# VH-VL binders against NAD kinase (nadK), part 55

Target 1, 268 residues: NAD kinase (nadK), of Syntrophomonas wolfei subsp. wolfei (q0aze0)
Amino acid sequence: MKIILVNNRFKENTEKKAQEIAGQLSALNVEVIIDNGLDEPYAGTVDFIMVLGGDGTMLRAARRYGQRAIPVLGVNMGTVGFLSNIEINELAEYLPLILREEYSLEARMMLEVAVFQQQSLLTRVFCLNELLLRSNSPRMLSFALEISGQKLEPYRGDGLIVSTTTGSTAYSLSAGGPIADPQLDAFIVTPVASHIINKRPLVVSPEREISLHLLEEREAIIGIDGQIKMDFGAENRVLIKRAPHPLLMVNLKAKPFFTSIDRSLQRQ

## First folded at step 7 (VH-VL)

Design C1 (from aa20 with heavy chain Y104W; framework fv_ragifilimab)
Fold by ESMFold2-Fast, scan of step 7:
Structure C1 (fold): chain C 268 residues (1-268), chain A 122 residues (1-122), chain B 113 residues (1-113)
Amino acid sequence: as target 1 above (268 residues)
Amino acid sequence: QVQLVQSGAEVKKPGASVKVSCKGSGYTFTSYAMYWVRQAPGQGLEWIGVISAYSGDTTYNQKFKDRATMTVDKSISTAYMELSRLRSDDTAVYYCAREGFLDWSPYGMDVWGQGTLVTVSS
Amino acid sequence: DIVMTQSPDSLAVSLGERATINCKSSQSVLYSSNNKNYLTWYQQKPGQPPKLLIYWASTRESGVPDRFSGSGSGTDFTLTISSLQAEDVAVYHCQQYYSSPWTFGQGTKLEIK
């Protein structure tokens, strides 16, 4: 068995903890690869991915490995989040179940984002939460949104979010989007400070293709899961569609989404 | 426009504490790590610590670990750095800075606050 | 701790001429698995915060003029300005972010002759 341990280099003592866990797994004849964020994604075949950290670390793991159809377990290291399933202090008691593959899997859709410069593909990335198009200056953006070949009236405002249902509680929520059950597959299209007051969030089929491009020269950025930033100009266009594979999240214990989000919203 | 706006200059006596704020705008605040760096007059830059705006997880420079506390308030997109038991040699401009993330890896501090001058004098 | 040392402490160069600033780390900042050097260069003008110029030793930040270039690997790094302009007068800082604590060089002050 080969396992990738993904950790967050920003967390205190995380590298030491990852090495301790790797030692325990090696004693059980499990081969361990450590991914601490300074490395390129491991290119070899693996059986399981264990993410040691909060939601941000899980988002990185999903972008790196989510398309490989490998079980991914979020192990929380003291931060309350939505994408982890067990706490680090619980790992020892759940490890036998992991090694015997005694767990259920939850499929979470991902976005495939392709950015073009004129007709050339510049980059292709995957993400779990969202793509953000936003102005990088005080000036409003004027941009075109096309859904499965249907051209909408031009948007004018600060930007747009295209989110998965998993991402509905992230930036889309802050911009006025709906809270979606992560068991549903859908794109949520949420305007950011639209000048046209009747531009509302849209919930669309995950089988649709979404494209965006600027109608005027402006300074803009594309953000992926809030963690990757790319400059976006009038010569660029982005195409968003359902990724070929969902992220396969490991469930070892019940995690009630609705009570968790309700509690979180009371604090905010 | 991505901006980090810091609180105004402070004058403190030795032994006091100072708390500097850093408000982010024009980006998804919780998606980026926030660094704190200081610069004493005429000297180089010195790293204090980093905090994830998403998780609240922190890493401190050992030199400051016993005196510095970094926190975030997600509801107002603001990071804080509090330095306690101030000494005269803590006189410096204190900066917050956002870490960019590209190609699966963090890269340098891509957006900086304007700086907060903290003067510690008797 | 990784110690970063810049040379020279100050440098005067005529307009249109080449400027070179060196940065040495006490340990390698090359992550062998991904072949990236975790080394950045910042430009700081008087009264302003630092501005990111170069990351991963040789990659220019968006909006930075092509006269700026970074080179080197492991422990020895160079920032080059191929044709100095008046607006380039600043203090330049190198930083490693390979290993905690993140450390900076002492800075190099660049002036026009």
Scores: ipSAE 0.000, ipTM 0.409, lowest interface PAE 15.5, mean pLDDT 85

Design C10 (from aa20 with heavy chain D57K; framework fv_ragifilimab)
Fold by ESMFold2-Fast, scan of step 7:
Structure C10 (fold): chain C 268 residues (1-268), chain A 122 residues (1-122), chain B 113 residues (1-113)
Amino acid sequence: as target 1 above (268 residues)
Amino acid sequence: QVQLVQSGAEVKKPGASVKVSCKGSGYTFTSYAMYWVRQAPGQGLEWIGVISAYSGKTTYNQKFKDRATMTVDKSISTAYMELSRLRSDDTAVYYCAREGFLDYSPYGMDVWGQGTLVTVSS
Amino acid sequence: DIVMTQSPDSLAVSLGERATINCKSSQSVLYSSNNKNYLTWYQQKPGQPPKLLIYWASTRESGVPDRFSGSGSGTDFTLTISSLQAEDVAVYHCQQYYSSPWTFGQGTKLEIK
C-alpha cells in the first residue's frame, strides 16, 4: 500500500506530525510519499491520499490528485473547515479502517478549466470550488458568457464566478450565490458586482459548457480555488466544463453539511 | 518559509546588459505575479514591471519598455529581469517582489528579495 | 500617471511619541465597486528591502505591531505610529496599485529626536 501525505510545510506542527504519521505507516509496511506543495505532484501510482490541514490544503490536493480516482481523506489539524472528515486526534482510532479500506466514498464534482489563445490550448487546470474571472485593476470588465452555445447579453461589472456545489459556500456565497447541497451536481454562475440590471446567479446542469471572453482589452485574471492566478486578456477564451472524474472523498464518520454551514453562518 | 533569493551584485560598463535572477521557494511559484522594482542610491522606489509566473504575460512601466525584458522559468521557479543599454543612472538596487493575493484580490508586494546592486560605471 | 507625494520628507520624533506621515495621490485610488483604496505602506530599514506594513490603506499586514495604523480614503492617506520605538527608525514609502504604472511616493525618513 502506498499513501501520499499532503501537508503544509510552513506550519511546523503539521510537518512534525506528517513525519510522525509517515513513521507509523512505514512500521505497518505502508510506503509514504510526502507532498508539501513545493514539488511537482507525485507521478506514480498510489492507493490513498491523506490531507493534513485545513480546506486550503485539501483544495491543493484536489487540484493535484483529484482526477486520479484515488480516495482522499481530509484530516483537520486545528483549523475548522468543510472539507475535512476527521480530526488529527482521531486518526489513530480510524487508521485500521483506512488500511482495511473500510470506509465509504463521497463523490464531489470538479471543474475543468481550459484557457485558449486563438485556437491553441494554453493550459488546463482542475479545481474543486470555483473559477473567478475578475479585473486585475479597478476598471470594470465587459465580457461575454455563453452556456452550451447560447450567447447571453454582455456582462458588465467586476467579474463572474463559476462554482461547483462544493464551492457554493466559498467565494460564490460572498458574492450572493445560493448555498447548494454538495450531493447535487451543478454549476453555479454568480455575477460579481454586475452593472446590468437583473443579473442573477444561475444554477445550471453540470453537462453544460461555459465559455467566457472579454469584449474589450482589460487587465483581468482568472482565479482558481483562491490559489492559482492566471492572466486573462481579450485574446483569450476560457472553457469550463465538468471534470472527467469527481474527487473521491473518504467518509469515515458522518459530517452533517447543513448543521456545519448553519454554525459557520452564525460565526460569519 | 516563503522566500525570494536574488543573484549577486553586478558591475557593468555603459552600453552593456545585466540580467538579474530571482528564485522563489516555499510557495507555488506559478500562483503569484512577480514585480520588479529598483532604487537608486538615496532615492525612492521605482516600478519596472510585473510578470505573471503562470502565463509569462508582462506589463512594463513605459519608461523601461524599450530596454527591460522580464521572463520566468517555471521549471526552476525563477524570474529574470534583463536591462539593456545600461547608463550610469541605472546604478541602483534591483528588487523582485511577489504580489500578495487575498480573497481573489491583489493587495501589494508581500515578499521581497534581498536586492541586487547593479553598478554602471565607466 | 498617478503622482504620489509624501509629507514630510523627513521627520524626527521622540521615543514613545506619535509619528504621522502623509501621502497624497494626484487622482483617487478608491475602487468604488469594492470600496477599497489601492494604497500600500512599506517600511524600509537601511540595507534591507521594503517590508509591507499596510495594504488597502488601513489593513495591517500579519505580524506588524498594532502601533502602526493606516487611514484615509481617495486621495489623502496617513500612516500613524502611535508610540515610536527605536526599531521604527526607517524610510516609509506609500504606493498606489490602482492604475498602471504603479507609483511610489518619494519616501519619508523617520528619525529619533
Scores: ipSAE 0.005, ipTM 0.457, lowest interface PAE 12.2, mean pLDDT 86

Design C11 (from aa20 with heavy chain D57R; framework fv_ragifilimab)
Fold by ESMFold2-Fast, scan of step 7:
Structure C11 (fold): chain C 268 residues (1-268), chain A 122 residues (1-122), chain B 113 residues (1-113)
Amino acid sequence: as target 1 above (268 residues)
Amino acid sequence: QVQLVQSGAEVKKPGASVKVSCKGSGYTFTSYAMYWVRQAPGQGLEWIGVISAYSGRTTYNQKFKDRATMTVDKSISTAYMELSRLRSDDTAVYYCAREGFLDYSPYGMDVWGQGTLVTVSS
Amino acid sequence: DIVMTQSPDSLAVSLGERATINCKSSQSVLYSSNNKNYLTWYQQKPGQPPKLLIYWASTRESGVPDRFSGSGSGTDFTLTISSLQAEDVAVYHCQQYYSSPWTFGQGTKLEIK
């Protein structure tokens, strides 16, 4: 058995803990690869991915490994989040189940985001939460939205979010989008500070293709999961579709989504 | 090792059609786009089109759009390029090539087929 | 369309000497978001398909000897062979993949003096 431990190298506590866990796994005849985010993703075959950290670390792991159909377990290191399944102090209890492959998997859809110059592909990235199109200045954007070949009336505002259901509790929520059951597959299209009051969030089939381009010569930014930033100009087009494979999240302990989000909203 | 193997040489008369195949091996076929490029004797390289092996979505050079058809058969990891209404100036070596992808970006055609000579003569 | 122009059309260089081939694009092929130039160099020997040599203007493909190097940004690019070997005799092609249609230079034929 080979396991990847994904951690944040710049957190001394998590690096020390990753080394301790790697030592314990090696003693059980498990080969361990540590991914601290600085090198290219491990290219070899692995059986399991363990993410040590908060939601940000999980988003990075999903981007790096989410399309390989490998079980991914989020282990919380003390931050509140939605993407971890167990706490670090519970790992020893659950480790025998992991090694015996006694767990269920929850599939979470991902986005495939492709940015073009004319018809030339410049960049393709996968993400778990969302794409954000936004102005990089106080001036509003004017942009075109097309859903499966259907051209909508032009948008004018600060931007647009195209989110997965997993991302419904991230930036989309802050922009007024709905909270979605992450077990559903859907795109959520949420306007950011729209000038036109009749522009409402849309919930659309994950089989739809969404395209965006600027209608005026403006400079904008495409953000991916809040972690990747790409310049976006009038000569660019972005195509968003469902990624070929969902992220396979390990479910060792029931995480009650609805009570968790309810508690989060009580704090707001 | 990653390899692209193309079908054999063809001799066609003006007005006929030719269909060239390109079989990939040693990699996940659907993860890469396939380019089609031709080279007339003693001339430079000319792009015909590109097809996604995953979706089948195509982009053609406008020069060839009315005559070229690109397809893929995922079950046998094979891409095809058909060129119709052949003229003598279509005589060329036709190549398939895989687009390399790294760090979320394409970086060029990293693996090429051996080429298929298509001769158009009366 | 982006027009790719190579210079010279042909070049004769003695064994062990430096060879320099230039490529110019009619517009920038630099993608500012990732700071990469979408420019490749291919080596083509007689009777063979092109072989990828340099990508993103300056990154050597795996297995390509250290004597090959690429440089430049935006619109002006150079392929350099620091010490010509006999096996380097070939036609060299530059290509942009920044904007459709993908376009190639006319090729530069490298020969031994």
Scores: ipSAE 0.171, ipTM 0.663, lowest interface PAE 5.4, mean pLDDT 88

Design C12 (from aa20 with heavy chain D57S; framework fv_ragifilimab)
Fold by ESMFold2-Fast, scan of step 7:
Structure C12 (fold): chain C 268 residues (1-268), chain A 122 residues (1-122), chain B 113 residues (1-113)
Amino acid sequence: as target 1 above (268 residues)
Amino acid sequence: QVQLVQSGAEVKKPGASVKVSCKGSGYTFTSYAMYWVRQAPGQGLEWIGVISAYSGSTTYNQKFKDRATMTVDKSISTAYMELSRLRSDDTAVYYCAREGFLDYSPYGMDVWGQGTLVTVSS
Amino acid sequence: DIVMTQSPDSLAVSLGERATINCKSSQSVLYSSNNKNYLTWYQQKPGQPPKLLIYWASTRESGVPDRFSGSGSGTDFTLTISSLQAEDVAVYHCQQYYSSPWTFGQGTKLEIK
């Protein structure tokens, strides 16, 4: 068995914990590859991915490895989040179950985001939560939204979010989007501070292709999961579609989505 | 070993069509885009188009859009490029090449087929 | 369309000496978001397909000898061979993949003096 341990080198104590866990796994005859985000993703075959950290580390792991259809387990390092399943102090208890493959998998859709200059591909990334198109200045954007070849009336405002159902509780929620069951596959399209009265969030089939381009020259950016920023100008087009593979999240213990969301919203 | 193997040389009459194949091996075929490029004798390289091996989605050089058709057969890891209404100035070596991809971005054509000479003569 | 122009069309360099080939694009091929120039250099020997040498203007492809280097940004690019070897006799092509259609320079033929 070969496992990738994903951690954030710049977060307090995560490298020390990664080394400690690597030692525990080696004692159980498991080969361990440590990924702290600085090198290229490991190119070889692996059986399991263990993410040590919070939701941000899971988002990075999903981007790097989510398309390989390998089980991914989120191990919380103290920050309560939605993407972890067990706590670090529970890991020793659950390791035998992991090694015997005694767990269930939950499939979470991902986005494939491709940015073009004319028709030439500049960048393609995969993400778990969302793409954000936003102005990089105080000026509003004017932009075109096309869904599966259907051209909508132009948008004017601060931007737009295209979210997975997993991402419905992230930035899309803050912008007024609906809470979606992460078991569903759908795109959620949420305007950000639209000048057009009554522009509402859209929930569309994950089989749809969504494209965006600017209608006038503005400084804009595309943000991916709040972690990657890409400049976006009037010569650019972004194409968003469902990624070929969902992220396969390991479920070792029940983490009920709806009660977790309900508690989180009541604390606001 | 990553390899692209193309079909053999063809001799065609003006007005005919030619279909060149390109079989990939040693990698996950559907994870990479495939480019088609030609080179007339003693001339430079000219891009024809690109096709996603995953989706079959195509982008063509406008010069070839009305005559070129790119397809893939995922079951046999093979890409095809068909060029119709051939003229004598279509005589060239036709190459398939795999798109290199690293750090979320394409970086060029990292693996090339051996080339297929297409001769158009009366 | 982005036009790629190479200079010179041909050059002859003595073994062990430095060879320099230039490539100019009619507009910038720098993608500001990742700070990468979408420019590649290929080596083509007689009867063979092109071989990728340098990508993103200055990154050497795996297996390419250290004597090959690429430099430049935006519109002006250079391929340098620091100490010419006999096996380096070839036609060298630059290419942009920033904007469709992808375009190539006309090629530079490198020969031994």
Scores: ipSAE 0.465, ipTM 0.770, lowest interface PAE 3.2, mean pLDDT 89

Design C13 (from aa20 with heavy chain D57Y; framework fv_ragifilimab)
Fold by ESMFold2-Fast, scan of step 7:
Structure C13 (fold): chain C 268 residues (1-268), chain A 122 residues (1-122), chain B 113 residues (1-113)
Amino acid sequence: as target 1 above (268 residues)
Amino acid sequence: QVQLVQSGAEVKKPGASVKVSCKGSGYTFTSYAMYWVRQAPGQGLEWIGVISAYSGYTTYNQKFKDRATMTVDKSISTAYMELSRLRSDDTAVYYCAREGFLDYSPYGMDVWGQGTLVTVSS
Amino acid sequence: DIVMTQSPDSLAVSLGERATINCKSSQSVLYSSNNKNYLTWYQQKPGQPPKLLIYWASTRESGVPDRFSGSGSGTDFTLTISSLQAEDVAVYHCQQYYSSPWTFGQGTKLEIK
């Protein structure tokens, strides 16, 4: 058995714990590769991915490994989040189940995001939560949204979010989007500070292709899961579609989505 | 061993169409895009278009958009480029080439077919 | 469209000596977000298809000898062969893949002096 441990090198506690866990797994004859985010993703085959950290670390792991159809387990090591399944102090209890492959998998859709210069592909990334188009200056944006070839009336405002259902509780929620059951596959399109009073969040089929481009030269950026930033100008176009494979998340213990989100919204 | 093998040379009359095939082997065909490029005798390289073997999505050089059609048949790992309404100045070696992709970005054409000579003459 | 211009059109260099080929784009091919130049160099020997040598302006393709190097950024690029060998006789092409249509330089023919 070969496992990738994904952690955040910049958090001293998580780096030390990752080394400790790697030693424990090696003692059980498990081959361990550590991915602390600084090097290229491990290119070889692996059986399991264990993410040590918060939601941010899971988002990075999903971007790096989510398209490989390998089980990914989130192990929380700090602030309560939505993407972890167990706490670090529970790992020893659940490790035998992991090694015997006694767990269920939950599929979470991902986005495929491609940025073009004219029709030339510049970058293609996968993400678990969302793409954000936003102004990088005090000036608002004017931009075009096209859904499967259907051109909507121009948008004017600070930007737009295209989110997965998993991402419905992240930035899209803060911008006024709906809370979506992560078992559903759908795009959620949420405007950011729109100047047009009737621009509502849209929920669209995951089979749709979504494209965005600027109608005026402005300083704008495309943000991916709050972790990657890309310059976006009037000569650029971004195409968003459902990624070929969902992220396969490991369920070792019940973590009911609706009671978790309800509890989070009640805490002030 | 990654390899692209193209169909054989063709001689066509002006106004005819030609369809060149390109069969990939030694890699997962549907994971890469395929470029089509031509080279007239003694001249430089000229891009015709690119097709994603994954999605079938195509991008054409505007110069060829009205006459070129690119397709893929995933079941036999083969890409095709058809050029219609041939003129004598379409005489060239036509190449298929695979798109290299690394670090979330394309980096050029890493594997090329052997080329197909298309001669257009009366 | 981005126009690619190579210089010189032809070049004769003695065995073991340095060969330098230049490529200029009419507009920048640098993608600021990843700091990569979308410029590639190909080697083409008579009767053969082009072979990828250098991508992202300066990264050598696997299997390409270390005497080949690429440099430059934005609009001005150079391919250098540090010590010419007989097998290096070929036409060299630069290409941009930053903006469609993807365009090539006219080619530089390298010969032994």
Scores: ipSAE 0.404, ipTM 0.736, lowest interface PAE 3.4, mean pLDDT 89

Design C14 (from aa20 with heavy chain D57T; framework fv_ragifilimab)
Fold by ESMFold2-Fast, scan of step 7:
Structure C14 (fold): chain C 268 residues (1-268), chain A 122 residues (1-122), chain B 113 residues (1-113)
Amino acid sequence: as target 1 above (268 residues)
Amino acid sequence: QVQLVQSGAEVKKPGASVKVSCKGSGYTFTSYAMYWVRQAPGQGLEWIGVISAYSGTTTYNQKFKDRATMTVDKSISTAYMELSRLRSDDTAVYYCAREGFLDYSPYGMDVWGQGTLVTVSS
Amino acid sequence: DIVMTQSPDSLAVSLGERATINCKSSQSVLYSSNNKNYLTWYQQKPGQPPKLLIYWASTRESGVPDRFSGSGSGTDFTLTISSLQAEDVAVYHCQQYYSSPWTFGQGTKLEIK
C-alpha cells in the first residue's frame, strides 16, 4: 500500500507530525510519500491520500490529486472546517479501518476551469469550491455569461462566482448565494454586487457548460478556491464545466453538515 | 514508456477521405490533449487542431475546420483525425502529438507519433 | 494570427562552434499570470517527427543535452547550441501556442560545414 501525506510546510508542527505518521505507517509496511506543496504533485500510482490540515490544505490536495479517483481523507489539525472527517488525535483509532479499506466514500463534484486566449488554452485547473471573476480596480466589470450556448443579457458589477455545492458555504455564501446540500451536484452562479436589478443566483445542472468573457477592457482576476489568481482580460475566455472525476472523500464517522453550518452562521 | 503509434501510409484519390489513427500507451490517455499537425514535403509544420481526450472537446485551425474531424475512443486509447475532400496539396506527413502539461499549464508537444504519410494522387 | 519568423533560413556551422537561431513573433506570447512565454523549440531530423527541445522559451526538456539553451521573452527568442555536434544536423522549428491558431516558424536548416 502506498499513501500520500499532504501537509502545509508553513503550518506549525505539521512537518514533524507528517514524519511521525509516516514512521508509524512504515512500521505497518505502508510506503509513504510526503507532499508539502513545494514540488510538483507525485506522479506515481498511490492507493490513498491523507490530508493533514484545514480546509485550505484539502482544497490544494483536491486540485493536485482530485481527478485520480483515489480516496482522500481529511484529518483536522487545529482549525475546525467542513472538509475534514476526523481529528488528528483520532487517527490512531481509525488507522486499522483505513488499512483494511473499511470506510465509505462520498463523491464531491469538482469544477474544470480553462482559460483561453482566442481558442488557445493558457491554463486549466480543477477546483473543489469555486471560480471567482472579480474586478481588480474600483471600476465595475461588464461581462457576458453564456450557459450551454445560451447568451444571457450582459452583467455589470464587481464580478461573478461559479461554485460547486461544496463551495456553497464559501465565497458564494458571502455574496448572497444559497446553502446547498453537498450531496447534490449543481453549479451555483452568484453575482457579486451586480448593478443590474434582479440578477439573482442561479442553480443549474452540472452538465451545463458556463463561459465568461469581458465586454470592455478592464483589470480583472479569476480566482480559484481563494488560492490561485489569474489575470483576465477582454481577449480571454473562461470555460467552466463539471470535472471528469469527483473528489472521493473518505467517511470514517458521520459529520452533521446542517447543524455544523447552522452553528457556523451564528458565529459569523 | 510513453508512446504514440500511428496507422500506416495511405494513398488516396482526390475527393476521397482519409482517417489516421494514433494509439497512446504508457500513460493515462484521458489525462492529455492530442494535437494534430501536418508537414508537406519540404515544407514547415502546420497545425490542424487539438482534441481533449478527457472531454472530446475540439479546436480546429479555421483552414481545416470544414474538412477535418477529430475524435477519440477512450476504450482503446486511440485518437483519430479524418480529412475529407482530399486535394493533391493535402499530400503530407500527418502527426499526432501529446500536449505536455505542468503546473496547470500546457508547455508544448512532448511526445510525437512516428507520422503517417498521406499521398493524394491524381 | 500570430506570425512566427525564423532567421536564418539555413546556416552551416563547424563542429564545436556555436550555432544561433532566432525566432520572432508578431505579437507577445508572454502570459502575464504565470510569467511564461508560450514558445517552444523542436528539432527535426530527416525522416523523423519533431522532438521537443525547449519549452516556455528557456526550459530544456528532460534528456536534451545542456549545450542547447533558449532565451528571450515577449516577441524575440533565440535557440543556442554552444558546441555543435554531428548529431545536431537537423531542421529547427519555433512554435507559439499562446493564441489560436497555433503557428510555427518556417524552420531553420542547420548543416555542418
Scores: ipSAE 0.464, ipTM 0.769, lowest interface PAE 3.2, mean pLDDT 89

Design C15 (from aa20 with heavy chain D57E; framework fv_ragifilimab)
Fold by ESMFold2-Fast, scan of step 7:
Structure C15 (fold): chain C 268 residues (1-268), chain A 122 residues (1-122), chain B 113 residues (1-113)
Amino acid sequence: as target 1 above (268 residues)
Amino acid sequence: QVQLVQSGAEVKKPGASVKVSCKGSGYTFTSYAMYWVRQAPGQGLEWIGVISAYSGETTYNQKFKDRATMTVDKSISTAYMELSRLRSDDTAVYYCAREGFLDYSPYGMDVWGQGTLVTVSS
Amino acid sequence: DIVMTQSPDSLAVSLGERATINCKSSQSVLYSSNNKNYLTWYQQKPGQPPKLLIYWASTRESGVPDRFSGSGSGTDFTLTISSLQAEDVAVYHCQQYYSSPWTFGQGTKLEIK
C-alpha cells in the first residue's frame, strides 16, 4: 500500500505531525509520500490520499490528485470545515479501517478550467469549489457569458462565479448564490455585484460548456478555489466544463451536511 | 515505453488528399493532446494543429484550417491528420507529437512520431 | 502572429568549447500569472524527428545532459551547450506556444570546427 500525505507547510506543527504519521504508517509496512506543496504532484500510482489540514489543504489536494479516482480522506487539524471527515486525534482509532479499506466513498464533481490566448492553451486546472472572474481594479467589468453556444446578454459588474455544488457554501454563497446539496451535480453561476437588473444566479446542467471573455480591455483576474490567481485580458477566453472524474471523498463517520451548514450560518 | 508510430510514406498527385495516422502506446492515450507539425525539405518546422485525444476538440493553424482535418479513434489509440487539395509545396515530412503537461500548463512536445514523408508530384 | 528569429543561422564550435544560440520573439511569451515563458528548444539530427531539450525557457527535459541549459525571459532567449560533444551536431529550433498559431524559429545548424 502506498499513501500520499498532503499537508500545509505554512501551518504550525503540520510538518511534524506529517512526519509522525509517516513513521507510524511505515512501521505498518505502508509506503508514504509526503506532499507539502513545494514540488510537483507525485507522478506515481498510489492507493490512498490522506489530507492533513483544513478545507484549503483539501482544495489543493483535489486540484493535484482529484482526477486520479483515488480515495481522499480529510483529517482536520483544528479548524472547522466542510471537507474533513475525521479529527487528527481520531486518526489512530480509524487507521485500521483505512488499511483494511473499510469505508464508503462520496463522489464530488469538479470543474475543468482552461484559459486560452488566441486559442492557444495557457493553463488548464481542475478545482473542487469554483472559478471567480473579477475586476482587479475599481472599474467594473463588461464580459460575455456563453452557455453551450448560447450567448447571453452582456454582463456588467464586478465579476462572476462558476461553482460546483460543493462550492455552493464557499464564495458563491457570499455572492448570493444558493446552498446546494453536494449529492447533486450542477454548475451554479452567480453574478458578483451586477449592475444589470434581473441577472440572477443560474443552476445549470453539469454537461454544459461555459465560456467567458471580456468585452472591453480591463484589469481582471481568474481565481481558482481562492488559491490560484491568473491574469485575464480581452485576448483571453476561459472555458469551464465538468471534470472527467469526481473527487472520491472517504467517509469513516457520519458528517451530516444539512445540520453542519445550518450551524455554520448561525455562527456570528 | 512511450512511443508514437506513424503510417508509411505517401506519393500523391496535386489536388488529392492524404491521411496520416499516428498510434500511441505506453501511456494513457486520452490524457494527452496530439500536435501535428510538418517540415518541408531543408526548411523549418510548421505547426498544423492540435487535437485533444479526450474530447476530440481541435485548434488549427489558420493557414491549414480549410484543408486539414484532425480526428482521433480512442479505441485503437490512434490520431489522424488529413490534408486535402494537395499542392507541390505540401511536400514535407509530417510529424505527430504528444503535448507534455505539468504544473497546470502545457510545456511542449515531449514525444514525437518518426515522421511520414508525403510527396506531391505531377 | 508571433515571429521567432534565431541567431546565428549556423555556427561551428570546437569539441569541448561553449556553443551559444539565441532566439528572439516579436512579443513577450511570458505568462505573468504563473511566471513561465512559453518557449521550448528542440534538437534535430539529420533524418530524425525533433527531440525536446528545454521547456519553459530554462527547464531541462528528463534525460537531457546537464551541459545543455536555457536562459532568458520575455522576448530574448539563449540555449547554451557548455562543452560541445560530437553527438551534439544538429539543427536547434526554438518555439513559442504562448499564442496561436504556434511558431518556430528558422533553426540554427551546429557543426564541429
Scores: ipSAE 0.304, ipTM 0.706, lowest interface PAE 4.6, mean pLDDT 89

